# VH-VL binders against Ureidoglycolate lyase (DAL3), part 2

Target 1, 195 residues: Ureidoglycolate lyase (DAL3), of Saccharomyces cerevisiae (p32459)
Amino acid sequence: MVTVVAETLTKESFEEYGTIISPDEEISRMQNLEKGANQGTAIKLLQVSQVENKSTSKVPNWNLFRCFPQPHLNRVFTQGSNQAISHSIKVLEKHPCSTQTFVPMGRTSAEVAYLVVVAKEIGNKPDLSTLRAFTCLGNQAVTYGLGTWHAPMIVLGKEEHLDFSVLIYESLDPDRPEKDCVEEHYSDGDVCIII

## First folded at step 1 (VH-VL)

Design a8 (framework fv_acasunlimab_arm2)
Fold by ESMFold2-Fast, scan of step 1:
Structure a8 (fold): chain C 195 residues (1-195), chain A 120 residues (1-120), chain B 110 residues (1-110)
Amino acid sequence: as target 1 above (195 residues)
Amino acid sequence: EVQLVESGGGLVQPGRSLRLSCTASGFTVSSNYMSWVRQAPGKGLEWVGYIYSGGSTYYAASVKGRFTISRDDSKSIAYLQMNSLKTEDTAVYYCARKYTYRGSYTFDYWGQGTLVTVSS
Amino acid sequence: DIVMTQSPSSLSASVGDRVTITCQASQGISSYLAWYQQKPGKAPKRLIYAASTLQSGVPSRFSASGSGTDYTFTISSLQPEDIATYYCQQSYSTPPWGYTFGGGTKVEIK
């Protein structure tokens, strides 16, 4: 039995598990805020996330995930409140041959919009001693690194759903599904996140 | 030029409190985590705790509940508040900066250390 | 916590000798291991990270290798300035479980 308390997603806190696209953090780290791109109307930041491909596929897929909150998570989450909500993790998965990037659509930076749960690998299984959970704002995107175990997307908030644009390299070979995704299952209460 | 400078060490009686400071220059503290590592006289290195840019803190079991790490980003200072000090807390306390390479956390810059002696 | 066991605790060697130190983790750490040199009265200095990557400016006589639970640090030709205590450190364990150091190996001249 493992219980962890979710913490705020930052570029620094996520470094061991992958990369994130975090616009407000990126902008705060720049020395020059001149709008030098798009004819003076944009600040362009390059290479804000890292994608990797070890699959036989040379072309990435853009997938769409429409994610629905579980009933106990279909509520407003605010940081700095004393209320704690428990969530039990049933599955951790890994994509052996590709990073996977989730970009949320239709939420704002003012909202805690989703929960990311990650672990490192030991012996081809999740290392629960390295389990961490992150609350993510509506304008933050996450790229899971190669070998990073993660929970299927968990959405938070009062909206009916949250859509993600998802970038991944995958073979989609029905005879070899383990090339694209490997899962480890847990019993109720064995792996818990406090939000 | 990256520098970390510790201060606040000294002689303190068991059961009392002491606060250490770590002044950082040459980089932004809010873009890095600040870690404390200690070394008892003649002994090895022991990780004490750290603070992430977002303010989350983590501690070694030996100090949890007694020590608190905090940060003042406007002054570029990290603090280690040590309460209920014990003689076994006697050590040189180092402030160190995290370095990340392919998910591996190591310590690339260290302060000179500040000696804390807990004795009657 | 992941326990890091260094061997030997101390050794004595002559200038020009090959020195080998080992570090064993209580579980697999996927090469998330660093090596530090600490001279008397000074802060530690990182020599190696990611199990085998030599820090810029560190002499090539220092090297390291290993995987899984077993890691080795080598000085191919010991120099007088290499007299120090050497520590391994794992970072496979992340917050809140933290980082652990080996017990150190004191390298002395005969």
Scores: ipSAE 0.000, ipTM 0.471, lowest interface PAE 14.9, mean pLDDT 85

Design a9 (framework fv_acasunlimab_arm2)
Fold by ESMFold2-Fast, scan of step 1:
Structure a9 (fold): chain C 195 residues (1-195), chain A 123 residues (1-123), chain B 110 residues (1-110)
Amino acid sequence: as target 1 above (195 residues)
Amino acid sequence: EVQLVESGGGLVQPGRSLRLSCTASGFTVSSNYMSWVRQAPGKGLEWVGYIYSGGSTYYAASVKGRFTISRDDSKSIAYLQMNSLKTEDTAVYYCARGLTYYYGSRSYPLDYWGQGTLVTVSS
Amino acid sequence: DIVMTQSPSSLSASVGDRVTITCQASQGISSYLAWYQQKPGKAPKRLIYAASTLQSGVPSRFSASGSGTDYTFTISSLQPEDIATYYCQQYYSYPSGRLTFGGGTKVEIK
């Protein structure tokens, strides 16, 4: 049995599992806020996330995920407020040959919009001693590192759905699906997140 | 090379039970959904049920409550346990592979099929 | 369940003819539709998935199109080895529900 309490997603807290695009956090770290890009109308930050491809595919895929909240999660979650809602994780997956980036569409920095659950690997299985969970704002994007175990996307909030633009390198070889995705399954209550 | 081989078919009397096996090679069964599809003599294809990567099962209305799908991941075998057999269950039974719920934007339906095994339910 | 209606149930055509089979879903299935070929005495073989994507190794004379509830499968120039029964199948309900096949179309050569 493993239980972890969800934390606020930050660049520092996620660095062992991947990278994030966190605009407000990036801007807060800058010493010079001059709008030097786009003819004086933009601040440009380079290389804010890292992608990696070990597959034979040369072309990345943009996929669309329309994610629906589960009934017990279809409610407002406020950053820093703990209502002690428990969520059991049934699956962790990894992409052995590619990073995978989720960019939410149509939500704002004022909302806790989704939950990211990650673990490092031990013996080709998730290392549950490294399990962490993060509450994510509507303007934050997540890139799971190569081989990082993660739960299928979990949406929070009162909206009917949340769409994600998803970048991944994948071979889509139906004879070798394990090259694109590997899963580990858990019984109800064995892996729990407190939100 | 991906291969699926069914076994366990035969003649069985109404009301009895029979278990079919589907031995998989060339891929990991737990990473795919495994489906059973049957075809009565001279009839079309009828989906029977599947077990998807997480272990959950779904069944056609005609077999729900009587048939059970399971798998042994260590042996790479999927099973179809058929109970309370009826004469209308007479068919060639195929096992077939498909991609799972939790992966990607593109699902691949039944991409590899076994050769089929005949089940005859007759008195 | 989503009901799949195939038309025609059978057809006879000459070598070189263009053959068209249609498949209607009882509700929108967002192009989650596959086409299978079953030759006499053999297991089915998938020819097309995602309504229009040709399976690797399948001859280019086979094609398909459609969206929403209406889907079409075409053999542009029928060959003797194409004698088979063809089935459509929706997988829009996977993984939350049941898969369904159309009734099949038997293609014979005159």
Scores: ipSAE 0.000, ipTM 0.460, lowest interface PAE 12.3, mean pLDDT 85

Design n10 (framework fv_necitumumab)
Fold by ESMFold2-Fast, scan of step 1:
Structure n10 (fold): chain C 195 residues (1-195), chain A 119 residues (1-119), chain B 107 residues (1-107)
Amino acid sequence: as target 1 above (195 residues)
Amino acid sequence: QVQLQESGPGLVKPSQTLSLTCTVSGGSISSGGYYWSWIRQPPGKGLEWIGYIYYSGSTDYNPSLKSRVTMSVDTSKNQFSLKVNSVTAADTAVYYCARHRGWGYFDYWGQGTLVTVSS
Amino acid sequence: EIVMTQSPATLSLSPGERATLSCRASQSVSSYLAWYQQKPGQAPRLLIYDASNRATGIPARFSGSGSGTDFTLTISSLEPEDFAVYYCQQYGSSPLTFGGGTKAEIK
């Protein structure tokens, strides 16, 4: 039995599990805000996320995930608001040969839009002593690091769904599905997140 | 130049609600790269972060104060506000409003306003 | 929460001397650390952010260093206006926390 309380997503807090694209955090930490790109109309920040490929595929796949909130999570969350809702994790998955990037579509930074749950590895299984959960704003993207264990996408908020553009390198070899994805399953209540 | 100015009653009775407003000038509270915080300092002591608000209304509060604190933002007036419920003498402090660069450090501060909790 | 510990509590020096102020975090904050100066009756003023970047208008005699859990603010040669209280602040994790402060006073 493991229970963790969800934290706010930041570049620093996620660095052991992967990288994030956090535009407002990136921009406000810059020393100079000169618009040098697009003929003076844009700020360009290079290499804001790290993508890795150890799969046999040389071409990445853009997948579309339309994710639906579970009934108990279909409500407004704000950073630091008092919801105190428990959510049980059924599955953690790992992509051994690729990072996986989730970019949300059509949400604002006004509300918490999704939850990411991650763990490091021990003995080819999730290390539950390293389990962490992060509340994510609608303008933040997450890249799970190579081999990072993570829960399938969990959507929060009042909207009916949240779409993600998802970048991954995958072999899609039906004879070797374990090269693309490995899963560990949990019984209800064994792994819980407090939001 | 960006300036922040606190306003509100300097004296609050125990058990009542402390209410303060911060007015921002020389810059927009709706700028997406900035968060807006309240920080307090009891006389002769150090600094304690209370919480922040983003112009969208998203907040994060210090867990030590979370049950008693509410922040709100009024983008039309370029203001954000703090309410602290059920005050005691321990809430006596100079209250500062401040702007974050990113989610972290404070680049501009108000001058501070002393709030005394006393009967 | 991450606890920030500053040492010494008081630093007694003469103008012209070098000041070294320490700040320790109870767990790693990477480089997400800021330093502030506060004079009596005034709001804190940002000196250093991201552990080592000097804020706009801050004199070159102020420098910051460190990463992880151990951080230092150095004033290479104290001017009379530098005698003040200095606070470190971490922003690696919520809640944001400040150190207890170091008071630089005239010997």
Scores: ipSAE 0.000, ipTM 0.432, lowest interface PAE 20.0, mean pLDDT 86

Design n2 (framework fv_necitumumab)
Fold by ESMFold2-Fast, scan of step 1:
Structure n2 (fold): chain C 195 residues (1-195), chain A 122 residues (1-122), chain B 107 residues (1-107)
Amino acid sequence: as target 1 above (195 residues)
Amino acid sequence: QVQLQESGPGLVKPSQTLSLTCTVSGGSISSGGYYWSWIRQPPGKGLEWIGYIYYSGSTDYNPSLKSRVTMSVDTSKNQFSLKVNSVTAADTAVYYCARDLRYWGSYYFDYWGQGTLVTVSS
Amino acid sequence: EIVMTQSPATLSLSPGERATLSCRASQSVSSYLAWYQQKPGQAPRLLIYDASNRATGIPARFSGSGSGTDFTLTISSLEPEDFAVYYCQQYGSSPLTFGGGTKAEIK
């Protein structure tokens, strides 16, 4: 049995699992806040997240995921507070040949909007000793690195749904779906996240 | 294109074990994105899900049948199988194997075998 | 187990008419609902998944709607080939369960 307490998503805390796009964190770390881009109307930050492709696909796909909160998670979560709500993870998956980026749409930094659960890989399986969970704000995006196992998206909050724009390289070969996605399954209660 | 084909005896005696195999072609059972299910349909009645298996051997069975059902997978032959123990006339049905398209917890069936009728009689 | 109830059991219509088929879950399944069509002697065919998405190759006259506990399959104008039995299926919770079916028959 493994139990992990969810922590706040930051660039440093996610470093071993991938990269994130975290606008307010990026801006707070800058020394020069002059709006030097777009004719003096923008601050431009380069290469804040990277994608990688080892698939046979030569072009990336944008997919759309409309995600709905499960009933016990359809409630307000605030950053830095512990509501002691338990959530059991049924599956972890990875994309062997591509990073995958989830960009939320229509939420703000004022709310915790989703939960990211990740683990590193050992022997083509999740290394549960490296399991971590992160509460994510509505204006944060995540890129899972190559070989990073992750739970299918978990939406939090009282909104009816949360849409994600999802960037991935995938072969979409229906006869070889393992090239795009592999899964490891868990019984109820064997892998738990406390939010 | 993925195809599924059921095979096994069409007649089973009461109290014996019903044994069926599904052969998958055009795709690999070892594919991580899919579960593999058995569904049955008694003559003139509706559909009943029996259970699914993942290529790793993980299974989930309908509680109504759990005590009598076993599924197994043979990745080297690209097959998965169903055994139903202690059969009665109530087990007479067309048995279908099917692929569960797994995408974010979705368990709907995108490919079905043609079905095989199994009659339980003496 | 989540019980799926379909109504009506039988729907008698003429070609060209609109068909509306109902499916109700005993508890919320969110949008985790599929619709299948079955003709005599054939395996079921997937029509709709995630309550409202048409499967590949399914004609535009088929549409699904609903969420939570109440779902509808609509056939905007029945073709002769559409007279069949229709089943809904939930996948919000194990065990996976099907409705009892609605038979669309010619008047």
Scores: ipSAE 0.000, ipTM 0.459, lowest interface PAE 16.8, mean pLDDT 86

Design n9 (framework fv_necitumumab)
Fold by ESMFold2-Fast, scan of step 1:
Structure n9 (fold): chain C 195 residues (1-195), chain A 125 residues (1-125), chain B 107 residues (1-107)
Amino acid sequence: as target 1 above (195 residues)
Amino acid sequence: QVQLQESGPGLVKPSQTLSLTCTVSGGSISSGGYYWSWIRQPPGKGLEWIGYIYYSGSTDYNPSLKSRVTMSVDTSKNQFSLKVNSVTAADTAVYYCARGPYYDFWSGYRYFDYWGQGTLVTVSS
Amino acid sequence: EIVMTQSPATLSLSPGERATLSCRASQSVSSYLAWYQQKPGQAPRLLIYDASNRATGIPARFSGSGSGTDFTLTISSLEPEDFAVYYCQQYGSSPLTFGGGTKAEIK
């Protein structure tokens, strides 16, 4: 029985679980804001996320996930909760041979758009003592590190759905599905997040 | 095969415009695979990138010089040129023209694979 | 602008010795880094591009390594003609910037 309160996603708070693409946070850390890229019309920031590949595939796949909010999560969330909402986690998954990056589409920094739940690994299982949850803005992308256990995408907000562009290296070998994804299941109430 | 050659006055008076031309031989400026740059080096000091031009006329300049610099291209003569306005003694340098590979705007400004021999421009009365 | 810092400013070695030259970027430039050699009175000559790729005609004794912010140029065994000034250059973002140079001189 583990209960964790969701906290705001930042580069620092997520560093043990992976990397994030957080445009406003990146820009706020820069001393020089010259628009030096694309002939003076862009700021280009390099290596803002780390991808890793230990699979036999040398080419990454772009997948599309259309995610729908569960009824009790289909409401507006702001930085600093209006009211504590409990959410029970049913599964944590891990991609043993690849990082996985989720980039939300069609949302802005003005809203909390999704929830990321992560844990480190112990003995090929999630280490629930390291369980953390993060509320994510609509313009933030997350890359789960190699060996990081995470919940399947959880969407927040009043919109009908949120689409994600998802980058992963995967073999898609039907005889070896454990190379791409491993799961651990939980009973209702065993792992809870307060949003 | 590809050769770049700078030309222009070696002496420019303060407040006047420094004007240089680079002539390219053994290769075409109108090819989309390359961008063309000017780099300068004051005597005894390091290298400073001035800007680049693509054969379409698209330019990007070092912000430190942007208010005083103009580049142009003449594809019929296989030449590109640099003008630096309102020069001072600080603009005294060896000026090099150079070529770099170009693939797109995000990766287009790369390294310089061919350089001219350089031309010394002294700003003095 | 991204500031490129080279160290040491001067490297004094004897022919046959291994030379290691460092270049540090104030911000990550991924692998978008080149090395040039300049002899007195001459234009710079491209040695290495994309951090580790040797340019055409450059002897095998020259090698580059590194990524992100820390880069190294190595000359495995110095020849007399290798005593020159070496510059690193980033092209991760505009404006393009060069390091201050490392002068390799005879001890």
Scores: ipSAE 0.000, ipTM 0.436, lowest interface PAE 19.9, mean pLDDT 87

Design r1 (framework fv_recibokibart)
Fold by ESMFold2-Fast, scan of step 1:
Structure r1 (fold): chain C 195 residues (1-195), chain A 121 residues (1-121), chain B 108 residues (1-108)
Amino acid sequence: as target 1 above (195 residues)
Amino acid sequence: QVQLVQSGAEVKKPGASVKVSCKASGYTFTSYYMHWAKQAPGQGLEWIGEINPSGGSTNYNQKFQGRVTMTRDTSISTAYMELSRLRSDDTAVYYCARGSYRWYGSYFDYWGQGTLVTVSS
Amino acid sequence: QIVLTQSPGTLSLSPGERATLSCRASQSVSSSYLHWYQQKPGQAPRLWIYGASSRATGIPDRFSGSGSGTDFTLTISRLEPEDFATYYCQQYGSSPLTFGQGTKLEIK
């Protein structure tokens, strides 16, 4: 039985699991905020996330995930809330040949919008001793690294759904589905996240 | 309801150490960074450092590096700040405060009541 | 380290008047990392404005924050007696986290 408490998503805390696109963190690290791009109307930050491809596909796919909150998570989560809500993880998955980037659509930095649960790999399975969970703001995107085990997207909040634009390289070979995705399943209560 | 309750006032001699506690309640202790700040009499606020209660990692203001140690005990939801080799200019009210974010929007939404530490011979 | 300079150091006004408090950073700070606190004598500071312009829970709408880059302002449109206190700005756009020296708002 493993229980971890969710913490705020930051570039530093996620670095062993992948990369994140975190605009407020990126901007805070700049010494000069001059708008040098788009004829003086934009600040351009290069390579804010790392995408990797070991699949046979040369081009990435943009997929759309419309994610619905589970009933016990269909409530407001705010930084500073005194909530101790438990969520049981049923599956962790990995994409052996590609990173996978989730970009939320339609939420702001003022909202806790989704939960990311990750683990590193040991012996081709999730290493539960490295299990971590992160509360994510509506303007943060996550890229799971190659070999990073992660839960299918978990949305939070009172909205009916949250859409994600999802970038992945995938073979879509129906005879070899394990090249795109492998899963490890857990019984209810064996892996729990406290939010 | 979130509460941070600090230990009582202390009087110490120069060269001694002081350990201030901050007991948290009303939220998941390991979900938020705990910060410590110093306020000398009649002066403004000075940041001492922060601790992530989940993993125990710390980040200290260089001014206090080498004299400050922050720890926590998750079984009793309590954070500690120990300041060693005390000097007269360490006389101050010390606050613990809960941080909401570390790198973006990191602000202190709840504060302890403060602990007065007086350093005198 | 980023130095936050608040001005004026002391502001003497009467209830009903408008107050404008300045916080200037020695280098650029993202608005998301600039916050304001109110402190009354003998009390802990209280979060007042976060992210330069967002009021904390329970803070009256006569308070507003604005600014970007190096120049930030806290404005009180019409002072009430309970508003007389010391106000501190704070940044954590870069380590170490720093506070301004405070502006004391006092009754004239």
Scores: ipSAE 0.000, ipTM 0.447, lowest interface PAE 17.2, mean pLDDT 86

Design r10 (framework fv_recibokibart)
Fold by ESMFold2-Fast, scan of step 1:
Structure r10 (fold): chain C 195 residues (1-195), chain A 119 residues (1-119), chain B 108 residues (1-108)
Amino acid sequence: as target 1 above (195 residues)
Amino acid sequence: QVQLVQSGAEVKKPGASVKVSCKASGYTFTSYYMHWAKQAPGQGLEWIGEINPSGGSTNYNQKFQGRVTMTRDTSISTAYMELSRLRSDDTAVYYCARDQWEYSYFDYWGQGTLVTVSS
Amino acid sequence: QIVLTQSPGTLSLSPGERATLSCRASQSVSSSYLHWYQQKPGQAPRLWIYGASSRATGIPDRFSGSGSGTDFTLTISRLEPEDFATYYCQQYGSSPLTFGQGTKLEIK
């Protein structure tokens, strides 16, 4: 029985779980906003996320996830608001040998588009005392670190779906699926997020 | 420090089953996979399979699938490997080994258990 | 399955000489998942080199590992009497986990 309140996703708040690509946050920290790249038409920010590969695959896979909101989450959420909507987490998963990056497609910074739920590891299981939840804007991408447990993607908003481009190194070895993904399951109401 | 202590030698008849134990100490038992390997007299090492002591999930080498069962008891930090329908070519030393699971290398090994299958 | 072939099967050398032991994989193995063990008669194997090139705790610096792809090598720059043993390479880059058949290093 664990309940946590969702927080706004920031680079600092996500540090112990992985990295994020947060364009507006990165730009707000810059001292010089001159467009020095692409012949004066772009601001280039280097090394905005960290990917790691411990899998047997030398090359990454780009996967496409088309995610559908659950009925009680198919509504508008705004950054920093407390809607008092409860969501029960049924699964946390971990990719032991690779980071996994989710980049949303076709949404803006104008509203909350998805929810990330993360925990650190203890004894090869999620450490629920470290459980946190973050509301994510449509122009933010997340990279789950090695050993970071996370819920399968949860979409928010009034749209019918949200697509993600997903970068992962995976062996796709049918005899060892646990090298690519391990899961821990929870009963309804045991792990809850308030949005 | 870390130790893996295995059960003593066994002599079995063809068709019988044998259950070898591996008692872990000096670390958190559920934090590392445990593997089992076979070494026939004068031969090299052969992988049998692995168990995640936390969830109890197992993965077996297809050569032993259907005859091997790996289990564990977290209350006494002990892993077990049971091999059924024993044949003469199952005569071997059986090792348990702890997996640094990120890269799957074996940093600690049990002392080995000799299983002899003879009529 | 990935087959690891070690060569030579037996290597006869004298103390003070350089030893080079080969491990060849039937298909590419990431160096992070290629490891070496030393085994003496009547004893369990001991981790010697992990991730193709990293020495395990307490292993003398005369031992070095190298290689990538399908070709891996264990080198002993100057043999000591205690180095004569059987060496096994191992991979778990792909299931099932496999070992090489071993190279026995013996005194000439």
Scores: ipSAE 0.000, ipTM 0.459, lowest interface PAE 16.8, mean pLDDT 88

Design r2 (framework fv_recibokibart)
Fold by ESMFold2-Fast, scan of step 1:
Structure r2 (fold): chain C 195 residues (1-195), chain A 120 residues (1-120), chain B 108 residues (1-108)
Amino acid sequence: as target 1 above (195 residues)
Amino acid sequence: QVQLVQSGAEVKKPGASVKVSCKASGYTFTSYYMHWAKQAPGQGLEWIGEINPSGGSTNYNQKFQGRVTMTRDTSISTAYMELSRLRSDDTAVYYCARGYSYGRYYFDYWGQGTLVTVSS
Amino acid sequence: QIVLTQSPGTLSLSPGERATLSCRASQSVSSSYLHWYQQKPGQAPRLWIYGASSRATGIPDRFSGSGSGTDFTLTISRLEPEDFATYYCQQYGSSPLTFGQGTKLEIK
């Protein structure tokens, strides 16, 4: 049995597991906020997240995930909340040949919108000693790195659903499904996240 | 398997330059910073600097600034460190190491080391 | 630059004993930026503990790291013969990256 407490998603805290797109965090580090792009109407930040492809496919796919919160996770998370929620992880998955980027749609930067649970790899299985969980704001996107094990998307908050635009390279070879995705399954209570 | 293989030992005279290579294999070369460290005989480790193999940008420890140059060749997954105007106190084992984790910079894989001897 | 001072410089112990190695920083370092390496004679260093307390892959659970601020500790609960080596702490709380001078763990 492993239990971890979720922490706020930041570029630095996620670095071992992948990259994130975190616009307010990026902008907060700039001393000069002059809008030099789009004829003076934009700040352009280059290459804020990295994607990798080791699959045979050279064409990336955009998938759409409409994710629904579980009843015990369907709540508003506010600053100073003292109500802890426990969530049991049933599966961790890995995409051996591609990064996978989740970009949320329709949430604001003012709310926690989803939970990301990740682990590094040992012996082609999740290394539970490296298990971490992150609460993610509605304007933050995550890219899981190659070899990073992660839970299927977990939606938080009071909204009915959260849509994600999902970028991945997939071979979609029916004879070799393990090229696109491998899974490890856990019994209820064996891997728990405290939010 | 991840491997960093460095060039062989060198003997140089004071005032000369030395260029050490570090060939990476088993991972995407451009996805990790490459660092270089110095270890004088019987002494501890000293950081020399880093290179981002993707863009070629470098950051040097000020103690070596002006004498060190780091480069890379992405076509052969090899990083280089050149140290100029050699002195006797540059005699040391030089290591390349793969930098892991943005902002934390710990070194998960190291080359075997290259002994550089500076003698008259 | 941040200076890391390790103590003792040499620690002489017997197999089966507990070892406590200290690393003190000249100014505060976030625990996330403090790491430990093991080095045996004639070999390259190996990552041992990262982020002050996380064991690198394959490192036995008899090794533990702790500390915050300016004081960090590497503890070996029960020494095995293969543990006798030099241990270095390293920081990245401030540029340039620095290492401690090392603690040599030797057999009595």
Scores: ipSAE 0.000, ipTM 0.436, lowest interface PAE 17.1, mean pLDDT 86

